# VH-VL binders against q96il0: the designs that were tried, part 278

Target 1, 167 residues: q96il0
Amino acid sequence: APERGAERRDTAPSGVSRFCPPRKSCHDWIGPPDKYSNLRPVHFYIPENESPLEQKLRKLRQETQEWNQQFWANQNLTFSKEKEEFIHSRLKTKGLGLRTESGQKATLNAEEMADFYKEFLSKNFQKHMYYNRDWYKRNFAITFFMGKVALERIWNKLKQKQKKRSN

## First folded at step 9 (VH-VL)

Design B41 (framework fv_ebrasodebart)
Fold by ESMFold2-Fast, scan of step 9:
Structure B41 (fold): chain C 167 residues (1-167), chain A 120 residues (1-120), chain B 108 residues (1-108)
Amino acid sequence: as target 1 above (167 residues)
Amino acid sequence: QIQLVQSGAEVKKPGASVKVSCKASGYTFDSYGISWVRQAPGQGLEWMGWISAFEGWTNYAQKLQGRVTMTTDTSTSTAYMELRSLRSDDTAVYYCARGEYYDETYFDYWGQGTLVTVSS
Amino acid sequence: QAVLTQPPSVSVSPGQTASITCSGDALGDRYAYWYQQKPGQSPVLVMYYDSKRPSGIPERFSASNSGNTATLTISGTQAMDEADYYCQAWDTSSDHVVFGGGTKLTVL
């Protein structure tokens, strides 16, 4: 019996769960939201006769999805971690325990949490601005290559018509 | 005939800046990008960065961030690469090369190279 | 990690097949490209999109990319093929181009 390659290590981005599309799918498949990023992953169909330009577009879309999911998984993790640290710090300052008598996590009121949200947004403003810039750049590139693929498909149809006429 | 013609060799002192030009001809300059690749004597190829000819979007190698600037002049179909705060380890042949596009790119045409010597 | 590993040198007799490998994580999901550089000359693209040959490149040149290893193959190697060969790929993690360290092909 042949063994599976020891080299075949399927890795998901940090914090992003893997999903399995339907077997022998002949189109792109959209999965459930990732636990950490809250984004739906797309599994791209790879046709047997994929052109280099089509492969380039698919890899660009896959890479953009990976980048996008990694960004949001990391952002959500950072938010959760800093939120807990803020709550624990404030509770300790007040001389309160980290859990209620019922064993639940102790919380701060909305006024106290507003301070955290203001600080978090201010701290991450530049990061979000760069994310938006890169997101637009990536979508522009994807749109550009989608146009190139469309032109290639038109050209291939014209070539096929010329070939049929020569017959 | 597609050609990339670079400026001539330069000798610089440590701490100086050098600006290399790359004049393109034989194709629609605005439709492609230009990468810069250098090669120290007896060593391999090192990618420095890429610029889109029309938009002026840049992507620089991490090692050179803050020291390199790439620009284009669409009216003359010329790309430029400026490297600042030169050190002896910047001594290399500098190539410009045409990329098909920004991301998943390869280099189908190369300039002849420009030797930059820093205090040999 | 954005590293493409090539053997520093490969030697082959005229008429024999030369094989130059290039290994790195980027090659698992990205295209490999190959360049030939002769002394005092600019690099020349010899293979693109893993296995495609540009016009003007002899049919003796072929290439493949499987797993994390790309291979440039020169059949019936001639003295004129003696050169340094570099592989290239796109590194998704750094959003940058990466080159292999180069392989000196000696034909004797």
Scores: ipSAE 0.000, ipTM 0.451, lowest interface PAE 21.6, mean pLDDT 80

Design B42 (framework fv_ebrasodebart)
Fold by ESMFold2-Fast, scan of step 9:
Structure B42 (fold): chain C 167 residues (1-167), chain A 120 residues (1-120), chain B 108 residues (1-108)
Amino acid sequence: as target 1 above (167 residues)
Amino acid sequence: QIQLVQSGAEVKKPGASVKVSCKASGYTFDSYGISWVRQAPGQGLEWMGWISAFEGWTNYAQKLQGRVTMTTDTSTSTAYMELRSLRSDDTAVYYCARGEIYDETYFDYWGQGTLVTVSS
Amino acid sequence: QAVLTQPPSVSVSPGQTASITCSGDALGDRYAYWYQQKPGQSPVLVMYYDSKRPSGIPERFSASNSGNTATLTISGTQAMDEADYYCQAWDTSSDHVVFGGGTKLTVL
């Protein structure tokens, strides 16, 4: 059976752009902004002798990036979809078609659109609060593991010096 | 390939405890969480709790608080779930499932399940 | 605390579209996930992040989440799709996973 978890995490979540850094890259890469999330993705360099702790940190950062990208891609898609539905509903109740006589897309005035923006913001208030909580928690965890990796690297440098002296 | 292999079926008397194991392979065990989900005969899925593999951080379902303990052994890539003070209504198939490392989770790989029967 | 409500059963003829709903307050703020379980087998993830299909799941499976209701849709339903289907969400207020009661899909 295919490795569903790894394959799934290797593919961009719905709405998130994929990008490819140059082959033989030996450092992290930052790509162009995603069309839907409007966030710049990071491609992480994987060292040949990556420790389990370094792998854990990298995967946590990758998962956090995927989570963040997916959240904003979904939010932007939902906003666009609900905006169109609101406009179509309002035009129908006013007895107007979806297009003007010139073939241009029919629009609502700023006063009418204010109702949509108010409803959208109110509806999504709790969702944004939960997003902020999760974002904070994930960044705290990343910082914690960055500290552990830093300590591991210091320890490895000390061990390297000891091995050098033993010869 | 990714696999979660669970221990064999168990028969217990009311008041006893049971400890089910779940051995992971094919991925970096420490980088994921493990959840336990049970299913009584003919019933739906019931989430029991979650453990982070490396840190051992746990989050247990309220109804099982005080009766369940989840642990991991990173050296053997194995997760454990112990349920105490067994009752007849604890009779179920117990699954381990791989989840995300923190907070909001879903389950991409599942163990084969372990039938635990509680009878006098 | 949170509850996800699914219809106990849904019946469709082969080739018809099956729709399975899942409703609950948690779905307003969190993603829906869907699992397929055939008799004697472990659950299998069929949908995640509301509408994303895992590798290996047929294209006839799709899903959505609008307001407090998530829907799993199976187009051109086949006999092999006969199974129990469970929705899942994360309840942020209680900090735990909640499953729907399950829907038995019958294809006759």
Scores: ipSAE 0.000, ipTM 0.527, lowest interface PAE 12.7, mean pLDDT 81

Design B43 (framework fv_ebrasodebart)
Fold by ESMFold2-Fast, scan of step 9:
Structure B43 (fold): chain C 167 residues (1-167), chain A 120 residues (1-120), chain B 108 residues (1-108)
Amino acid sequence: as target 1 above (167 residues)
Amino acid sequence: QIQLVQSGAEVKKPGASVKVSCKASGYTFDSYGISWVRQAPGQGLEWMGWISAFEGWTNYAQKLQGRVTMTTDTSTSTAYMELRSLRSDDTAVYYCARGEFWDETYFDYWGQGTLVTVSS
Amino acid sequence: QAVLTQPPSVSVSPGQTASITCSGDALGDRYAYWYQQKPGQSPVLVMYYDSKRPSGIPERFSASNSGNTATLTISGTQAMDEADYYCQAWDTSSDHVVFGGGTKLTVL
């Protein structure tokens, strides 16, 4: 029986949830949403006789997942930090404290927050454009290699039929 | 229809052992984990441990390590929790609950509970 | 000291907003989950992953997790919402699931 293990702990803000997929699995496993990126990680099944092409596809998918996770974790952290700074700045301008009389964090109304969201989206427009470009490029590459793996598997099945016939 | 059905109430003497069963239906048993949570009369919820249904991986609450054993039988979609060396303060309603297949989990479906009374 | 701290009781009038807090260092970097338990019944999941509502749970239930404090909010509280509420998180120091002590919500 495997031990509990520290790998199931979330790390500091730069980290993601760690988990172990079930043993003896023959397919991919989907984890819980990462707290920071809000994306579900996929743990890829590795076949015992994985071809170099299959390995390249799997690594490309893993690298794309890691890139995607990192982008959204950083984006969400930046959003949270800048939101707090915006709220603090506006409360200071109004002469208000950071806490209400009940001890809760002071907040701005929806109208005031709309200004922040518009500013944040405008400021990050170029960053999101580059993300979308890279996202499409990566998905194109994944689709291309999925096609190559499919052709390899068809070819291998044809080779197996030929061997059966020659016996 | 997802259901977890537990075995009936037990009355035990101090030092005895109890084994509670939890039969799952309506979902793929092997794809989830089962946790056990107990509640003493008038008290809050206390997590006892987790087991992965297919692999049998376990994580037990530290205060219960050495006294608790969790197992599963995938052929009957049943989870079991055995607690040994019972004390009067083990008197509680014991729940099984379905969760993620890893131990950092939440519980979306709960059994009806099994009252275990330990009296001197 | 408890890992997750909840107020023992909260009272609201029908139609008012109830707010139940859960505080602990674990909530700073881990998800909060919430359960409702009525007398003689099993707990029912009402919120998961900080702010997500399961199918079948009324829209008047919402939740958030900011800093070290998670909050369950019930708007337009009804008599049927009278129950004990428990928060849950993962405690990294013990490598365990932990529950808050529970809050009895009374609808007067």
Scores: ipSAE 0.000, ipTM 0.474, lowest interface PAE 15.7, mean pLDDT 81

Design B44 (framework fv_ebrasodebart)
Fold by ESMFold2-Fast, scan of step 9:
Structure B44 (fold): chain C 167 residues (1-167), chain A 120 residues (1-120), chain B 108 residues (1-108)
Amino acid sequence: as target 1 above (167 residues)
Amino acid sequence: QIQLVQSGAEVKKPGASVKVSCKASGYTFDSYGISWVRQAPGQGLEWMGWISAFEGWTNYAQKLQGRVTMTTDTSTSTAYMELRSLRSDDTAVYYCARGEFLDETYFDYWGQGTLVTVSS
Amino acid sequence: QAVLTQPPSVSVSPGQTASITCSGDALGDRYAYWYQQKPGQSPVLVMYYDSKRPSGIPERFSASNSGNTATLTISGTQAMDEADYYCQAWDTSSDHVVFGGGTKLTVL
């Protein structure tokens, strides 16, 4: 590491940096992966002359992103928690400690972990099915409003051409 | 600053209709949905339906299908809920509540409530 | 069809942790939302998307949703938290919003 460089500081939870797009951007910007969901957020550019349709589309996209982020954050947390509980339960059943003699976390073999994955998938099958249904419903709505915004922009351009020609 | 202000209390006879208004202020009215939720005296919350303030799309509770109509007037930022063929068990406080753009929603702001009493 | 079940009442002493549960099949595949209602007042959103807290709601409010049971937790409960609490979810069978029966929290 260089002798001279910027000092690094610890970031307290209350001081955690907010996701922020470049100030000079006139475009949407993709951020780093969220800690819990592992999804990359999109920060939407808001033009000063945003139409009601454009605002509605942006809001729908933002709300869909928040919904999607929350689903995967909860899913990942649930998976990790249940995986640890399964491992601990199976090790207890075998009469083994939670850690090896070397202090490492004790683990299960592939065959035993297959039992966990089958149980987790079966237990969460309905939740994932309804997530997929809602994801498609939301994408359909987004596509619909993208089409409406595109038509609005075409109509506005045609109106401007007509107005210019009427002069 | 964001407010939903509802019309005043009403007393109706069985078989009559009631129309409750909900005036929104402090936000862009047509960017959100409005749901109607009622609460009978001493009872819990019952969802009645949702309306998109921009498109006018509606989704009504199965129990009320055919008796309820929800509308909006964007020019006055006002939502309306009309309930027909009133019965004594329709006696309740009726709330309007702001929700997400889609009908699968939560409610971040609520009106003050309108008491509708149905009695002979 | 899916019913959300809450205990009718929960009592807690000031400073103690209150736990309010909401159980139903819908919670296994849908988000839970929570509302606080004081006598003569409109409900107020206190939790959304299972565990997210709206701006203005104290940090002592938290929530989770595991299996078919959502839980609202109020740590260091204060007298001002005394109210009726309602959970909400989406009923997948009817594509409609459904509320739990409500829980009266008493802080004595």
Scores: ipSAE 0.006, ipTM 0.604, lowest interface PAE 9.4, mean pLDDT 83

Design B45 (framework fv_ebrasodebart)
Fold by ESMFold2-Fast, scan of step 9:
Structure B45 (fold): chain C 167 residues (1-167), chain A 120 residues (1-120), chain B 108 residues (1-108)
Amino acid sequence: as target 1 above (167 residues)
Amino acid sequence: QIQLVQSGAEVKKPGASVKVSCKASGYTFDSYGISWVRQAPGQGLEWMGWISAFEGWTNYAQKLQGRVTMTTDTSTSTAYMELRSLRSDDTAVYYCARGEFFDETYFDYWGQGTLVTVSS
Amino acid sequence: QAVLTQPPSVSVSPGQTASITCSGDALGDRYAYWYQQKPGQSPVLVMYYDSKRPSGIPERFSASNSGNTATLTISGTQAMDEADYYCQAWDTSSDHVVFGGGTKLTVL
């Protein structure tokens, strides 16, 4: 039985390399959502004649993606674990089992969960504040290098057109 | 393939300056940053500062600000760290290490280290 | 500057699991990194981004970062793992790198 195959998935340790675009792609490719972060990874196209400046921009974008993926994977994991602990603790306090009579997971209503959400948001306030600071810092850097790459490409095209006119 | 090769050991008098070099090879020098980390005999690692190889952006440890200068020469893929007004407690092995050219960094490749001895 | 606290020494017998902790406020919002240093040698990166292994580092090395405490775990510890281990984080408040004090792992 034919499967999607290894050719459609990169098995590298880095999240940015867990999927593979078609081999003849000439642009960036967006993959399926990551299992843990729920963010879609981008596989970056590497031109054959990539300049050092283009490489720097691509590295910054790849590293920023990895940083972002890890932050949200860790945040989602922490949220899920603490939520389950809170629910189990409250059900035990009420004298209720973890499963309903029908075998489904027992849950708390929205009013009961409000305390958990309030505590979780308060507890993680500083972490999210630093995430936002770093996110803006990285976006600024990416924009800066995108501008430099654009200027380099314009300059190269101007040189190419001058040379073409000479022929 | 990737290597960072540092200059040889130095012996200096208190009040002198030392300049350690770190020659990179096997990668695109301009796409990374270089940090300097020192280790006094029998002690732990102390971060001194960081420089982006191409841009020359620097960030120095507060304790060393005013005494340390980091530079690069992209034509020779070499990083330099100069420490001035040397004291006996500056005696240490000085390492260069490759890191990110921007923001939060970690060190995937290290030089062999340069022993700087400051003695009267 | 934020401080990262490590135990000064950890001893294990060959084949046992070694656990080295690193604690500090910076670890609550930043990644942990780990380095191995053998006598007379440069440090070697053994863990990055809390739990990722660089190419060439044995599978027996693993790590985690929970709350303000990062842990480096070496399963089935071998004599060759005897070294000093340093944790590292980024201190957002000072915008600087901070290292732990180091842990001497002894395998006897």
Scores: ipSAE 0.013, ipTM 0.619, lowest interface PAE 8.0, mean pLDDT 83

Design B46 (framework fv_ebrasodebart)
Fold by ESMFold2-Fast, scan of step 9:
Structure B46 (fold): chain C 167 residues (1-167), chain A 120 residues (1-120), chain B 108 residues (1-108)
Amino acid sequence: as target 1 above (167 residues)
Amino acid sequence: QIQLVQSGAEVKKPGASVKVSCKASGYTFDSYGISWVRQAPGQGLEWMGWISAFEGWTNYAQKLQGRVTMTTDTSTSTAYMELRSLRSDDTAVYYCARGEFYEETYFDYWGQGTLVTVSS
Amino acid sequence: QAVLTQPPSVSVSPGQTASITCSGDALGDRYAYWYQQKPGQSPVLVMYYDSKRPSGIPERFSASNSGNTATLTISGTQAMDEADYYCQAWDTSSDHVVFGGGTKLTVL
C-alpha cells in the first residue's frame, strides 16, 4: 500500500526506521549503528510550529544523512564483496580449499592482502575525492542555514520584547 | 496535494522570447529547487537548468548559457523559465520538475508540460 | 560532459523479466535515477539513489548500479509497464544533470 498523508522528503532515512526515539523527546535522537553503513542515524525532532527556514535546515540535514548513509553502505558492501572474491580467487589459484581443517574460512596473510587493499584504494580514490568535496559543500550549506535560523530566532525574540514593552 | 501547474502552449517566431510559468502547490515552495527539462518531438529528455526557490541560486546547461533565465516568485510559489533568441530546434515540450534545493538532485514531481512551437 | 548510454529498445513477453541498462562514467561515482514516461504524459520517478523505490511504485521494480552500469529490472512485466524509460545521473565535472537517451520497453 502507498504511504498515506506523509510527504516523501519528510520521511526519515531508511536506516532510522528500525528504532523509535523516546516517546516524549523534544530533541534530536541518535540511534544504533546501521548494519551496512556502520553510521549512527539521527532522528530529527519536528516542532509543532516549524518555520520554513527550520524546515529547510531539517530537510537538508535529513537528505545529507541519507546521502551519507547510502554512500557508506554501498562502499562497505562493495569492499566486503570484492575482498571475498579476491580471497576466493587467490585460494583457488594456490589449489587451496575455502575452509581450514577446523572448518573456519581460509584467509590470506597480510602480505597477500596488501595487493587487494592497494588496488581497492586506487580504484576508489576518485569516488572518495568526490565524496569529500560533496561532504564539505553540504556542511557549508548546513552551516549557512543554521546561521539563518539563529538570526530568525534572535529577531523573533527582539520583536516579542518590543511588543511587551509597548503593552 | 503536491502539484506543479504550467502555463499553456505557445507559438513563437524565430528570434522571439518565451516565458513559461510553473505554479507549485501542496508543499513549502521555499524548501525545494525547480529544474527545467525539455523534450523535442520524438526525442529524449534534456536538462536546461536549476533554481533554488528561495535563494534564487541558478545553474544553467552550457548549451543554453546566455539564452536562458530562471526566476521564482515566492509570494505566488511560481517558477519561471525564459528562453530568448528562439530557433526552430527549440520546439519542444518544456517541463518544470521539483528537486532538492541543492545539487545532485532527482525529480519527484513534474508539471504537465508546456508545448512551445517555433515556426517561421 | 558525461554521456549515459541506453539501448533504444527492449522487448519482453508478459510475465517475463525486463532489464534496461544505462552505462556511463558518471555512474561509477554518482547515483542513478530512473523515470517512466508514457505517451502524452510527464515522466514519473520510479527509482532513486541507485536502488530505492518511491512510494506507489510496485515491488516488481528494482534497480542496481555496479561499476559504470546501472540496471532497472522489472519482474513479472505487465502491459501497463510499456513506456519509455530514462536514466539520470549527476556529472560532477560539469556540475550538470545528464539523462540517458531513453529505452522504449515493448510488452508483446
Scores: ipSAE 0.012, ipTM 0.645, lowest interface PAE 8.8, mean pLDDT 84

Design B47 (framework fv_ebrasodebart)
Fold by ESMFold2-Fast, scan of step 9:
Structure B47 (fold): chain C 167 residues (1-167), chain A 120 residues (1-120), chain B 108 residues (1-108)
Amino acid sequence: as target 1 above (167 residues)
Amino acid sequence: QIQLVQSGAEVKKPGASVKVSCKASGYTFDSYGISWVRQAPGQGLEWMGWISAFEGWTNYAQKLQGRVTMTTDTSTSTAYMELRSLRSDDTAVYYCARGEFYGETYFDYWGQGTLVTVSS
Amino acid sequence: QAVLTQPPSVSVSPGQTASITCSGDALGDRYAYWYQQKPGQSPVLVMYYDSKRPSGIPERFSASNSGNTATLTISGTQAMDEADYYCQAWDTSSDHVVFGGGTKLTVL
C-alpha cells in the first residue's frame, strides 16, 4: 500500500498546469496554487539512500501539506457557499432579484457584508484556533526533525572523514 | 505489504496484568504513531491511547490513566500495550492501529486484534 | 467528555442510497473520519478529512461534514457494504480520539 500522501492525484487537461519536477531532481519543487485551498503544493525530493530519520521528516512534511491543503480547501468552500446563501437571503428580504438590470450578479455593499463576515468569523473562531494550535505543533515537529537530520548529516560526514584520516 | 500483527489471545484473572504486542512491517516504523483501541463483545470502539514510535511520547485515555503503559521497540518495529489491575469489564478485543499524533489523528491500518478475556 | 451520536441501525434495499449520520460538538471544529467493520474483522478506514476517500474504497462512498453533523453516504448500496460503521473525531478539550457508538447497516 502506498505511504500516507504518497499517492498524489494531479489531473490536468493539457498537462500545462501539471506539477512536474525535472527528471533526476535533487531538490524540492513547488507547483501552482491549488484552486480550492489557494496553497502551492511542494513535491519532495527522495534521496536514493534516504535514512529512516530523513524519511520521517519527509513523510511528516508531506502529511502536514495534505492536512493544510484539505483544511483550507474545506474552509474556502464553506465560506463561498455560506456567503452566497447570505447574499441571496438578504436580497430576497429586500425584495430584490438575484441579477441587476445589466444582467450582472447582484451584490451587497461592504456594510451589509460586514454582518456576514462577523457571523462567519464568530462561528468558525474555535475551528481556526484549533487549526493554529495544530499548525504550531506540526511546525515544531518539522523544525525538530530538520535539526535532527542536519545533526545526522554532520555526524555521518565526520565519521566518514575520521575513517579516511585513520587509514 | 503494510501489516500490523498482534500477539495471541490471553486469559487473565481479575487483578492481573496483560501485555499485548503489535509488530509492524512494510513501512518505516519510526514515521508513525500507534494507537490502541479496544472493543468489548458486541460493543463499540473505545480509544485507549497513543504512542509516537520515534519520540516515545504517550497520550492515554483519562479513564485508563494509571493502569495503562504503552511502549515501542524500534529495533523490532514492535509496539506494546500493558494494562494492569484487570477487571471483568476489561474483556475485549484489543487493536493496535497506525496513526500520527500531530494535531488530530486517524487510523489507516489496523492489527487483526487480540482477545483478552478476564474471568475468575 | 465529547460524545458522537450515531443511529444504532440503518436498513436499505440493494441499490438504494444509505445515509449514516454522526453528530457532536467536536465535529464543528474538527474533521470526521469513518470506519467500516465487518463481523470478525478489524475496522477499515473508508473516509478521512471529512470527505476524502482512501485508495481502494469504491466511488459510491462519499461523505460530508456540516455544522455539528457528519454524514457518510453509500450510493447503490450492495450486500458487501453490510457492516458496522463508526465515525471518529478529535476532542480538543481532552486531547483524545472519540468514536461514535456505531451504526449497523443492513442490506436486505
Scores: ipSAE 0.014, ipTM 0.610, lowest interface PAE 7.8, mean pLDDT 83

Design B48 (framework fv_ebrasodebart)
Fold by ESMFold2-Fast, scan of step 9:
Structure B48 (fold): chain C 167 residues (1-167), chain A 120 residues (1-120), chain B 108 residues (1-108)
Amino acid sequence: as target 1 above (167 residues)
Amino acid sequence: QIQLVQSGAEVKKPGASVKVSCKASGYTFDSYGISWVRQAPGQGLEWMGWISAFEGWTNYAQKLQGRVTMTTDTSTSTAYMELRSLRSDDTAVYYCARGEFYDDTYFDYWGQGTLVTVSS
Amino acid sequence: QAVLTQPPSVSVSPGQTASITCSGDALGDRYAYWYQQKPGQSPVLVMYYDSKRPSGIPERFSASNSGNTATLTISGTQAMDEADYYCQAWDTSSDHVVFGGGTKLTVL
């Protein structure tokens, strides 16, 4: 079911989900899991006095979310497609139809499916390795900007405190 | 409106250096990176390198390392690309383009290009 | 350094579907991006993150990236679509951006 106040939309052509957060939220809101990526999208709250640095951090987090959602949506779709093609190919090789005489979807045994999983993981090893590397790079950048925003907020608090003391 | 405006055409002798500027407007300069891409007459696009506007992080194409330097001036929202030891095969239109400040990025706005001609 | 290979030229009749391919090892691991360049003009981003379209780009533009081949598809091709098209990817092995050689689309 959709969460209270949320409405979900199917993934865009890019593979990312759309959602609407609860009204009058003053914090980031987390939506339901995307059908294709299985990841929860985050709707970022925009403060009235957002600094350029805060905007940069928010945009970086939004772009990283889009990148991450797109990767997993594509990966899951590729897995499902190749799995179905593998099953169909094996059933054809065995002289079997795609459905049983009762109309149920034909299946392969665990040993045959293990071959598919092994090949899929092997084929996609490099892609997943590079994904993990980029994921860490992006999170290091996000952490760096979170630190900068924190320092900016401390500096602004100190400036306001100093102004009150000088007046 | 978002705009990248580059400096005018340059004619240089072999062995000289050229410095092209790219003035950004219509967005927060410090929030994005700038890439430099060149295109020789009748040829395709060649990536030269990238710089983050606020941090000054750079990544240069291997072929150009040692000859290229990219800098920014946040006070004027301007990026610069200097190419040294010019050769005739450096004759090209040089573009600046806006991207995010990390890898695996795209370029959503481009400057008008600067023709650099290297001849004797 | 990895290379992205595009056909040098593609021709299509007005109203028909144009298909431009881009192939290279980098595309198996990375997103494809596409640019349109008309004579005497700067490149314009037409597709990003394999299949996402920027605001202002007509819906007749679509793209995909499967295996090591990315494809830009223009349905109902118009005379105004005549241009050079470049694909782009990030090459993990060189830690650099790479562009395809470009494809000249002719609408006859």
Scores: ipSAE 0.000, ipTM 0.552, lowest interface PAE 14.3, mean pLDDT 82

